VHH binders against Tetrahedral aminopeptidase 4. Designs and how they scored, part 4

Target 1, 336 residues: Tetrahedral aminopeptidase 4, of Pyrococcus horikoshii (o58468)
Amino acid sequence: MERIVKILREILEIPSPTGYTKEVMSYLEKFLKENEVNFYYTNKGALIAGNHPKPELVVIAHVDTLGAMVKEILPDGHLAFSRIGGLVLPTFEGEYCTIITRKGKKFRGTLLLRNPSAHVNREVGKKERKEENMYIRLDELVEKREDTEKLGIRPGDFIAFDPKFEYVNGFVKSHFLDDKASVAAILDLIIDMKDELEKYPVAFFFSPYEEVGHGGSAGYPPTTKELLVVDMGVVGEGVSGKETAVSIAAKDTTGPYDYDMTNRLIELAEENNIPYVVDVFPYYGSDGSAALRAGWDFRVALIGPGVHASHGMERTHVKGLLATKELIRAYIKWKG

## First folded at step 1 (VHH)

Design b02 (framework vhh_6fv0_2)
Fold by ESMFold2-Fast, scan of step 1:
Structure b02 (fold): chain B 336 residues (1-336), chain A 123 residues (1-123)
Amino acid sequence: as target 1 above (336 residues)
Amino acid sequence: QVQLQESGGGLVQPGGSLRLSCAASGFTFSDYAMYWVRQAPEKGLEWVSTISSSGGSTYYKDSVKGRFTVSRDNAKNTLYLQMNSLKPEDAAQYYCARDLYDILTGYEYFDYRGQGTQVTVSS
């Protein structure tokens, strides 16, 4: 198992639905300390790492994932929920999850259609999968609302779905490759470059609120001029993305990325024989979009590993992870 | 500037038909999935129908299936909604909307900027 994949597996195992990122940040903090990289937290809880005193390039990836939150305890003691981010419900049906109380106690459950037994519900195969038609079935002996209240579960508690990691024949399958795949590429790169990071005017930004659209809105070092967003590429009909390559986005829903920065990334990929594609995303925003909307005067570009079935049961390839890592490296070195 | 201009509404009796149109400008129409949404007096916005950017896929609210048909003409930047067998429950202001990623919430949702077109169902 390549080191990048090992790191990815470790961070995937740590639940981090948007709003609940302290556990994954603790992992990153330990990782950075072991690799002698300085870091600090922003007021919103983003983790900024780097050894250069005046970073001009910020490389940003998000640690938060899609998830849910307890909305209501149902009369039978099981849970109604509200999605966090653009979670595609049909692709999470039957997934195991962890309910995390505000005091840190954890419970297990499963995301299911309401009344899911085929022998009593002829609609099981046809019913639209929406929040109102689904629920979290608790792995606790509950029969009424008061039973669940006694456990300490209440509205506002987080729900984190199991990643279901598998590594087979170079393919990495898991929920939350968006964007933990990019985080793993950055962490693996940090190991490679730790002894020379002070040489390059770069900082790494681990963002905790991307999936709800405001991770990139604040907290940048005052010397920042360029933002390199590392987030998934898209694999599907009408786009160029490949699981075995790094995607370089020319445009997303919020408009084109910086022309010169994007061209430099393409040139560096070609010069270094890095597998890449150039893409235009029809339904996509990022921390870079959030930064620009918030009024930051940055040049912004976006790259990332091609991910299939984004926002659901995702897949990429170790070749795409390594291509992403190498393009980040090439850009950082070019900025020096 | 994105502009959507709805037309074709009016007063019809129950069981009647209307054809709504939406003229789009200020963006590349053929790049976006389009929606019809409606808002009845004192009620919230309600999704009615979706059509993919190519027109190859269509989706409908259960209560309008078999009665409404969405279509588009990408050469003319125009979206249509054919409404048959109209019911009093269909009376609403109808808006066309463009699929748009909302950066603040991380969701794709409706970007509607037109004044809408009113559908009234009564004798």
Scores: ipSAE 0.000, ipTM 0.138, lowest interface PAE 18.5, mean pLDDT 88

Design b03 (framework vhh_nb_b201)
Fold by ESMFold2-Fast, scan of step 1:
Structure b03 (fold): chain B 336 residues (1-336), chain A 121 residues (1-121)
Amino acid sequence: as target 1 above (336 residues)
Amino acid sequence: QVQLQESGGGLVQAGGSLRLSCAASGFTFSDYAMGWYRQAPGKEREFVATISSGGSTYYADSVKGRFTISRDNAKNTVYLQMNSLKPEDTAVYYCAADYSGYDEWGTYDYWGQGTQVTVSS
């Protein structure tokens, strides 16, 4: 297994639904220490890494994932929930999950339609999948609310879904490739460049709140002039994205990305024979969108590996991961 | 009621050593990056060294190889070990704390009152 895929698998196995990113940040801290890269936290808990004293380029990717939170304990002891981010419920039905208490204790469960037994519910195949008619079935011997309360589970506890990682014929299938695929590309690049990072005016920003729209809103080094967002490209009807290439976004829902920065990325991809596509995303926002909306005076561009079935059971290819890594490298080196 | 209290300054001969300490109170020390800055008479405040919450260190070129920054989270204290001191190191040394961490520009959240270091010829 390629090193980039091994890193990706490791970070996918660590739950990080938005608001619960301490465990994945601990992995990143250990990784950065082992590679002799300096780092610090912003007040909101973003992790900024780099060895240059005056970074002008920030490369940002998000560690947080879609997930859920316990909303209430039902009369039978099982759980009602609230989604975190734009999680597509039908694509997560039947998925196993981990309930994480505020004290860090973990319990297992499954996301299901309420009254899911076909032999007593004629609507199982027809009913719309929405929060109000689904629940988390807890893998504990519970019969009433008080049983679950005694376990220490309460409203506000996090629910993280299993990523279901598989690597086959170069394809990587998993939940949460958005955006752990980009994080893995950055980490793999850091290993390659660790002895020379101090020569380039770059910092890496690991964002904990992208999936709820404000990860990119604060915390940048004061010398920042450019933001390179590394987030998934889109594969589907009406877009150019390919799982085997890096996508370079010219525009998303919030408008065009920086013209000069985008053209430089295209030129670098061509000069270095990196597989790429240029795309226009109809329903897409990023940490770059959040930064601009918050009033940061940055030039912003976005690249990332093409991902199929975004916000559900996703897929990309190792070639797209490597293409993304190489384009980040080329841009950093061009900045000198 | 955040307090940063420096100690360990004083007069030393060129080539000598001093260890500065900064005792912190009123905030969660382990969450903060800690730094040392210095200011000589008639000059701007100059970055010396920083240590992140995770223990990563960064030094100004003028002190690299001679000074070592370290921290003891159990004691809420950051240290600056100064070796091979030169007359040019004469300054008031300030301890600083910053939640965001990496900052050589001096925009730290909290500052100590300073401790005088004088290196004679």
Scores: ipSAE 0.000, ipTM 0.099, lowest interface PAE 22.8, mean pLDDT 88

Design b04 (framework vhh_7b2m_4)
Fold by ESMFold2-Fast, scan of step 1:
Structure b04 (fold): chain B 336 residues (1-336), chain A 122 residues (1-122)
Amino acid sequence: as target 1 above (336 residues)
Amino acid sequence: EVQLVESGGGLVQAGGSLRLSCAASGSTFSDYAVGWYRQAPGKQRVVVASITSGGSTKYSNSVKGRFTISRDNAKNTVYLQMNSLKPEDTAVYYCATESYYDSSGYLEFDYWGQGTQVTVSS
């Protein structure tokens, strides 16, 4: 197994639904210390890492994932929930999850349609999957609301779904490759470049609020001029993305990315023989979109590994992870 | 989800004024850009005026200087003040939110109101 895949597996196993990112940040903090990279936290809990005193390029990837939150304890003791981010409910049906209380206690459960037994519900195969039609079945002996309250579970507790990581023939399958795949590429690159990072005016920004639209809204070093967003590329009908290549986004829903920065990325991919595609994403936003909307005067571009079945049971390939890492490296070195 | 309800339409004489209200129910109304649209019989629905969550306004050339869009986020209401009305302003007026996205690209479709009839005589 490649080192980049080992790092990816480790961070995937740490639950980090948006709002609950301290555990994954602790992993990153230890990683950065072991590799002698300086870091600090912003007020919102983003982690900024780098050894250059005046970074002009920020490379940003997000550690937070889709998930849910306990909304209500139902009369039978099981849980109604509210989604965190654009989680596609049908693709998570039957998934196991962990309920995480505000005091850190963990409970297991399953996402299901309400009244899910086929023998008493003829609609089970036809009913639309919406929050109001689904619930979390708690793996505890509960029969009434008070039983679950005694366990310490309450509205506002986080729900993290199992990633279900598998590595087969170079393919990586897991929930939350968006965006832990990009985080892993950056971390693997840091190991490669740790002895020379102080030469390049770059900082890395590990964002905790991307999936709810404000991770990129604040916290940048004052010397920042360019933002390179590392977030998934899209694989599907009408787009160019490939799991074996890095995607370079020319445009997403929020408009075109910086013309000169995007052209430089394409030129660097060609010069370094990095597998790449150029793409236009029809339904896509990023921390870069958030930064621009918040009024930051940055040039912004976006790259990332091609991911199939985004926001559901995702897949990429180690070749796409490595291509993404190499393009980040090439851009950082060009900025030196 | 946001639900929109228009009110304030009716029959008015040329040169008169009407104030349309668009009332929203839902906890996230202040986060949405809101537009007023109109559709005359046999014509396509067209934008009249819009206001962003931050209060920036845009107007179609046909109503600029006569119509004013405003927002009261405390009341979850958007207004369209229509002055110096002309017979060609006769239409059903609709309130709508624009699609929004989170940073992951999750899009929600526009929410539309039921419409309110404005008829300008003469």
Scores: ipSAE 0.000, ipTM 0.154, lowest interface PAE 16.4, mean pLDDT 88

Design b05 (framework vhh_7sr4_2)
Fold by ESMFold2-Fast, scan of step 1:
Structure b05 (fold): chain B 336 residues (1-336), chain A 121 residues (1-121)
Amino acid sequence: as target 1 above (336 residues)
Amino acid sequence: EVKLVESGGGLVQPGGSLRLSCAASGFTFDDYAMGWYRQTPGKQRDLVADIYSGGSTKYGDSVKGRFTISRDNTKNTVYLQMNSLKPEDTAVYYCAREYDYVWGSYTFDYWGQGTQVTVSS
């Protein structure tokens, strides 16, 4: 297994639904210390890493994932929930999950339609999947609300879904490739470049709030001039994305990315024979979109590995992960 | 198992020429960039030249115009033609398999055993 895939598997195994990112940040701290890269936290809990004293380029990827939160303990002791981010419920049905209490205790469960037994519910195959008609079934002996309260589970506790990682024939399948795939590409690149990072005016920004729309809104080093967002490319009808290539986004829902920066990325991909596509995303926002909306005077561009079935049971390819890593490398070196 | 075997080094007078060869085996040669590096005692290895799978080349500033890197994909061999040799070119020359951006395979760099080049009168 390629090192980039091994790193990706390790970070996928650590739950990080938006608002609960301390465990994944602890992994990143250990990784950075082992590779002799300096870091600090912003007020909102973003992790900024780099060895250059005056970074002008920030490379940003997000560590937070889609997930849920306990909303209510139902009369039978099982859980009603509230989604965190744009989680597509039908694609998570039957998924195992971990309930994480505010004191750090963990419990197992499954996301299901309410009254899920086909033998007593003729609607199980036709019912639209919504928060109101689904629930988390706890793997605990509970029969009433008070049983679950005794376990220490309460409204406000996090729910993290299992990633279901599989690596086969170069394909990586998992929940949360958006955006842990990009994080893995950056971490793998840091290992390659650790002895020369101080030469380049770059910092890496690991964002904890992208999936709820404000991860990119604050916390940048004061010398920042350019933001290179590393987030998934889209694979599907009407877009150019491929799992085996890095996507370079010319535009998303919030408008075009920086013209000159985007053209430089295309030129660097061509000069270095990196498999790439140029794309226009119809329903897409990023930490770069958030930064621009927040009033940051940055040039912003976005690249990332092509991901199929985004916000559900996702897939990419190791070729796309490596293409993404190499384009980030080429851009950083061009800035030096 | 990756194997790189250098040949063609030796003793030459200033202004002379040498051609180094590196025979590669144990991987799909056409998919990888290949490079030549050199090292003098007490110093780090420095890039002399590299050649990408598609044929594009890069040179270290000190050798531009004097050295030429080339490859023969049918023989799985990379070459370094060294002209107008200077005493400062005295070093052990290493062949390396490098990352290549064309198809995205990720592996660590591999090095040959090295071949000594000595430029002296």
Scores: ipSAE 0.000, ipTM 0.110, lowest interface PAE 21.0, mean pLDDT 88

Design b06 (framework vhh_lunsekimig_d3)
Fold by ESMFold2-Fast, scan of step 1:
Structure b06 (fold): chain B 336 residues (1-336), chain A 121 residues (1-121)
Amino acid sequence: as target 1 above (336 residues)
Amino acid sequence: EVQLVESGGGVVQPGGSLRLSCAASGFTFSSYDLYWYRQAAGIERELIASISSGGDTNYVDSVKGRFTISRDNSENTMYLQMNSLRAEDTGLYYCAKGEEYSSGWYTLDYWGQGTLVTVSS
């Protein structure tokens, strides 16, 4: 297994639904310490890493994932939930999950339609999948609300879905490649560049609130001039994305990306023979969108590995991960 | 290998006092300049006090006369004595080993979770 894929698997195995990112940040801290990269936290819990005293380029990727939260304990002891982020319920039906209490206890469960047995429910195949029609079936012997309360589960506890990681024939399949794939590319790059990182005016920003729209809103080093967002490219009808290439976004729903940064990324990909596509995303926002909306006077561009079936059961390829890593490297070196 | 562990935070009434400690390992403590940073809610992390290897101290204006930074090279520990505490002193306090590269920008060698100081009002 390539090192980038090994790092990705390790990060995917750590639950990090938006609002519960301390465990994944702990992994990043250990990684950065082992590679002698300085870091600090913003007040919102973003992790900023780099060895240059005056970073002008911030490379940002998000560690938080789609997930859910316990909303109420139902009369039979099982759980109603509230989604965190734009989680597409039909693509997560039947998925196993971990309920994480605020004291750190973990319990297992499954996302299901309410009254899911086909033999007593004629609507199981036709019912719309929405929060009020679904629940988390808890893998505990519970029959009433009080049973679950005694376990220590309560509203406000996090629900993290299993990533279902598989690596086969160069393909990486998993929930949450958006955006842990980009985080893995950055971490793999840090290993490659650790002995020279202090020479480049760059900082890495690991964002904890992207999936709810405000991860990029604050916390940038005061010397920041450019934001390079590393987030998934899109694979599907009407877009150019490929799982085996890095996508360079010229535009998303919030408008065009910076003209000069985007052209430099294209030129660097061509000069370094990096597999790439240029794309226009019809329904897409990012931490870059959040930064601009919050009033930051940055030039912003976005790149990332092509991901199929985004926000559901996702897939990419190791070639796209490596292409993304190499384009980040090329851009950082161009800044020095 | 460098590790810095903060302690001594807590809840105090305005006008009260606290003494923070930073226990260090993994470097030649006596040879380095050391810093205390404060992270308050909604505000970027700020340098509040420094002490050089030679014992020279510096403070941000808002804490001058109220806070005293010191070091014990035999114990590999740095201290921050905080007197006449105010509500605005509330925050997470971090110790750091590093060098100033430009005015207001420092390399942060940080290991630990900080220590929380809450001044009730």
Scores: ipSAE 0.000, ipTM 0.078, lowest interface PAE 25.7, mean pLDDT 87

Design b07 (framework vhh_7b2m_4)
Fold by ESMFold2-Fast, scan of step 1:
Structure b07 (fold): chain B 336 residues (1-336), chain A 121 residues (1-121)
Amino acid sequence: as target 1 above (336 residues)
Amino acid sequence: EVQLVESGGGLVQAGGSLRLSCAASGFTFSSYEVGWYRQAPGKQRVVVASITSEGSTKYSNSVKGRFTISRDNAKNTVYLQMNSLKPEDTAVYYCARDYGDYLGSEPFDYWGQGTQVTVSS
């Protein structure tokens, strides 16, 4: 198993639905300390890492994932929920999950249609999957609301779905490759470059609020001039993305990325024989979009590994992960 | 509770028009095929028209070119526009939701109460 895939597996196994990122940040802290990279936290909890005193390039990827939150304890003791981010409910039906209380206790459950037994519900095959008609079935002996309250579960507790990681013939399948794949590429690159990072005016920004649209809105080092967003490329109809290549986004829903940065990334990919595609994303925003809307005077570009079935049961390839890592490396080296 | 409530029936002269409405509640209307059936006294209930969740329509031969089925998913309502009405169109008109049971087989899960259409000669 390639080191980049091993790192990815480790971070995927740590639950990090938006708002609950402390555990994954603890992994990142340990990783950075072991590789002798300095870091600090912003007030919102973003982790900024780098050994250069005046970073001009920030490389940003997000650690937070889609998930849910307990909305209500139902009369039978099981749970109604509220989605965190654009989670596609049909692709998560039957998934196992962990309910995480605000005191840190963990309970297991399953996302199901309400009244899910086919033998008593003729709607099971036809009913639309939405929050109002689904629930989390707790793996606890509960019969009424008070039973679940006694366990310490309450509205506001987090729900994290199992990633279901599998590595087969170079393919990586898992929930939450968006954006833990990019985080893994950055971490693997840090190992490669740890002895020379201080030479380049770069910092890495691990963002905790991307999936709800404001991870990139604040917290940048004062010397920042360029933002390189590392977030998934898209594989599907009408786009150029490939699981075996890095995508370079020329435009997303919020408009074109910086012309000069984008052209430099293309040139660097060509000069270094990195598998790449140039793409235009029809329904896409990023931490870069958030930064620009918040009024940051940055040049912004976006690259990332091609991901199939985004926001559901995702897939990429180790070749795309490595291509993404190599393009980040090439851009950092070009800057200094 | 699943409910289908028909309205818009009445008495009309041959050659006239009526628009039937079926208001649905208690289920995700946009996800289901919905149809119109009719039953004349002493006869079997027969299909008139249906519309899929995607808007594809099907009509019985007796009403093709005269009746138009449509849906408004924002209002959870299906409509039947009936033109060039004939005395033979006299019946109680029923709205129905399509649902097959893989453990048994019935063509429709829920029916409305019906709305009477009477066409004078």
Scores: ipSAE 0.000, ipTM 0.094, lowest interface PAE 24.8, mean pLDDT 88

Design b08 (framework vhh_nb_b201)
Fold by ESMFold2-Fast, scan of step 1:
Structure b08 (fold): chain B 336 residues (1-336), chain A 123 residues (1-123)
Amino acid sequence: as target 1 above (336 residues)
Amino acid sequence: QVQLQESGGGLVQAGGSLRLSCAASGSIFSDYAMGWYRQAPGKEREFVATITSGGDTYYADSVKGRFTISRDNAKNTVYLQMNSLKPEDTAVYYCAAEPLYGSDYFTSEYDYWGQGTQVTVSS
């Protein structure tokens, strides 16, 4: 229905587990070209977009998602795996996935507990869900390791889980709203602002390595002074986040965000009647955390749509997506 | 990478106090959330308390108001101050370097546990 939701659906359907982001970057390239926005790649493969020659504000969101990688072909031909990022295994059990070989061939599978048949395993309901206790069941006729090797699957191949997108009553449910929701908000904003974007000293940074801790560590335009991180807000006990609002983070695990930037975001939300909350996140890091740890002399703030069940089967609302887009817009225009 | 060594356990009478220490070795202590878990005889391991890299603290309802978790980043040490101890607090206490959900300092290798320290509270 809404353009922002259509964009989100399109990018969610493109697998982009950390380390495998070229397909989603191709979508972004096409999008940017169609909207007449200049872009280039950093050495690590981040995509930087903008029409201003001396950007001072970088708005950063990450395209990479949680996922897994083939670790070992088991004796029966099915797969042991290694997680990519902080994927919450119990929330992905029973999910369908795509195994992507280094040559680009794709296979289907399912994340399951090892020995998952209830009729031969009394522990199915009680066994702890850990990498060592789970596996990927291949949807191929395999009985031994050699069968799977013949398919061309090997350790190091990517595993991307199905997003399971659904849009109902304004709610968006999907894996990987963290952080494709923020990417969609930025892309939708670019359509709105394309004719005036060159007026503002801003660049957009689409990060490919956030979920493994180094997306924000390098690659910024030399003129960068401020980093506005657009990443999910948290919904849950002890936090203020709402799926229908943009969260403005005052602090996360790595300490407080920039005082003046954060106050300006709050003031802009109030002046523009944007639904917002101010929050303090207990277990949270971002590309902003990575930038600060890498020694960048930036002022950093973080905003994003409230997401429920983060790192699992997530949900947000179109109102939170739109609130996030409008706050990014307000901050960019304030810089002009 | 991260190695955890608990100390400070022992026998204490009900109403007493005990302070546990967990010395962490490794280059990234300041980036980790540190936690305490316990396992009572014949029971499952349960959460007790955690402290984030930024110093925020969270407690299980059963210990809230009685236990205090703290950290000293200069010494790479996390502490659990246990006051008003009850016989029900008897357990082996484990130090853990916990995954930071929503944080990206480490990915698939996140299960760092100490060897445990016995706490026995007599009636």
Scores: ipSAE 0.000, ipTM 0.255, lowest interface PAE 14.3, mean pLDDT 88

Design b09 (framework vhh_7z1x_3)
Fold by ESMFold2-Fast, scan of step 1:
Order: structure tokens, then sequence, then C-alpha cells
Structure b09 (fold): chain B 336 residues (1-336), chain A 125 residues (1-125)
């Protein structure tokens, strides 16, 4: 298995639903220390890494994932929940999950339709999947609310879904390739460039709040002039994305990306024979969108590996991961 | 500023006893699980014992179960390891280690975020 895929697998195995990112940040700290890269935390808990004292380029990817939170303990002791981010409920139905209490205790469960037995519910196949129609079935002997309260589970506890990683014929299948795929590309690049990072005016920003829309809103080094967002490309009808290429986004829902920065990325991909596509995303926002809305005076561009079935059971290819890594490398070197 | 400082190591004869202490500062001590880990000459890290933040739960590696006792005094921000029936194979540098998260992991040293400098224990005749 390629090193980039090994890193991706390790990150995917660490739960990081938005608001619960300390475990994955701990992995990143260890990784950065092993590769002799300096880092610090912003007040919101973003991790900024780099060896240059005056970074002008920030490369940003998000570590947080879609997930859920315990909303209510139901009368039978099982759990009602609230989604974190744009989680597509039908694509997570039947998935196993971990409930994580505020004191760090972990419990197992499954996301199901309420009254899920086909033999007593004629609507199992037809009922729309909504939060109010679903629940987390807890893998504990509970019959009433008090039983679950005694376990220490309460509203506000996190729910993290299993990633279901598989690597086959170069394809990577998993929940949360958005955006752990991009994080893995950056980490793999750091290994390649660690001895020369001090030469380039770049910092890496590992964002903990992208999936709820404000990860990119604050915390940038004061010398920042450009933001290169590394987030998934889209594969599907009406878009150009391919799992085997890096997507360069010309526009998303929030408008066009920086003209000169986007053209430079295209030129670098062509000069270095990197598989790429140029795309226009119809329903898409990023940490770059958040930065611009927050009033940061940055030039912003977005690239990332093509991901199929985004926000559900996702897939990409190692060729797209490597293409993304190489384009980030080319852009950093061009800035130096 | 997080600091973990081990004391109480030294030279002891086989069958003897030692009590190690680890003084913690710079974090809310009773909110985190604490661990003892050792490293024998030329070998990797071996997790020995862990204790929950409250002190209500403890766990031990099979190699030390029944001989070593972990405890903590949250009022003094101090972790202890009482070592009895020491054997030459117990010779190692002993480290105090803090769990990195709000959850308790036993046996996996990859999830510990702060380590003391270590204290040498030598069991010789």
Amino acid sequence: as target 1 above (336 residues)
Amino acid sequence: QVQLVETGGGLVQPGGSLRLSCTASGFTFDSYAMNWVRQAPGKGLEWLSGISGSGDSTSYADSVKGRFTISRDNAKNTLYLQMNSLQPDDTAVYFCAKDSGLYEYWGDTSYFDYWGQGTQVTVSS
C-alpha cells in the first residue's frame, strides 16, 4: 500500500466529528514532531504547521467530519440525535457508530429507522429518512431512560460513524474522504519536503470546523496573502471531476476563485504532467468561502482529489490523491 | 506549561520494593488518566499500568499484575507506582505518561501526549 493511503487509513480510524477533534489533532502533532515541523494551535483549535517565519501561502484542509450528537434519551433508553454537518441520512442507515461521552467513555450503536422491523412496519422501504424518523440503537441492555443515564450517556455526547475503509485496485472507499483525503495528501507531502520547508513561505492549516461552515473564518498568520484550499473535487453529472485526477475549481456556489491563482495551478499541472480537470461546482462551499465571508483580504483557490458519492459512502483513487499532492508541491515551489 | 517529574528510582536487590512518584503540573490532573510505562535496555516501550482521572479504575499488564500497584493523590497532583517483589527483568527506565484525550486508553502508548523524563530502576544482586 502507498504511503499516502496508509496515512489516510490511520487518520480515518480516528473519530473527528466537528467539535470533537482533539484525538485527530494529537495524531497530527505526533506526525509533525516525527518530521521536525513546527506547529501551534489557534484559539479555536486549528493546528498551524510550518518552518518558515513569514508564511505568505496557507494551505488549508479540514480534519473534522460529518457526524451526530445525542439529542435526547428516548423512553426505551435508545437515542435521538442531531446531525453535525450535511450528513445524508439514507447513506448512513445501518452504519455502526461510537457514542463518545463528555468524559471520554465510548459505547457502540447503529443508525436505524424508528420501528425498523419489516414485519411490524409496512413503511420501512418507503418512509423518508429524517432525524425525527431515525434513532441510534444502543448496544447496551437498556429498557428505560434511567438505564442509559446510569451509563453516563447524556444529550451533547458525540456520535462518530465507522469510516468503513477499503483499498482495492487503487480505489479508496470510506466515509470521510471529505476531507481526510486532502489531509493525507498534505501529510505525505510534508514527509517529502520536510528538509526544505523552511525555504518556502508556506504554512499548513488543519481546520476543525469546516463541515459547519466557519473553520476558515479566523486564525491565519498575519503575513498570509494567499489561501490554497485543499478539499474534495466532485464526481458526478454536470461536473468534470475524476477520481484519478486533481480537480481545480474555477467557481463554487460562493462565486469564482482567484483568476491568477487558478490559472497558475492549471499551468503548473500542465507543465508537470499532473492529471487534472477544471471544474465548476454547483452546490459547494469551503474554508475558503468562510475566509472570504469573514473579510480576509486573500487570493483564494481550491483544489482536491475527485470524490464520488460525497457526504455518503465515498470513493476516490490513489492516482487522484497523488495528483493532488503533486499539484500542492508544484504551487509551493513556485511561490519560493 | 505541562510538566511530569518522576522520583523514587534507584538500585534495589531482587525481591525488594520501590515506590515511584510522578508530580504533575500545568493541567487539571484529576481530569486525565495517568500511566506508567517502562523501557528496558535495548528494548521498546512496555505499558505497565493505568489509572482513571478519578482513581476508581485501574489496569495492569500481565507482567506486573499482583506485584505493582498504581495509585494517585489528586489533591497533591501526584501519581504513584508501588513496586513489590522486584526481579532483575524489572530493570528499566520508568516513565510517567499523561493520556492525550478526555477518554481512557490502556496499553497504547501512541495516545499519550506528555511524558516525564524517566527514572532509572536497577534490580541487581
Scores: ipSAE 0.000, ipTM 0.098, lowest interface PAE 22.9, mean pLDDT 89

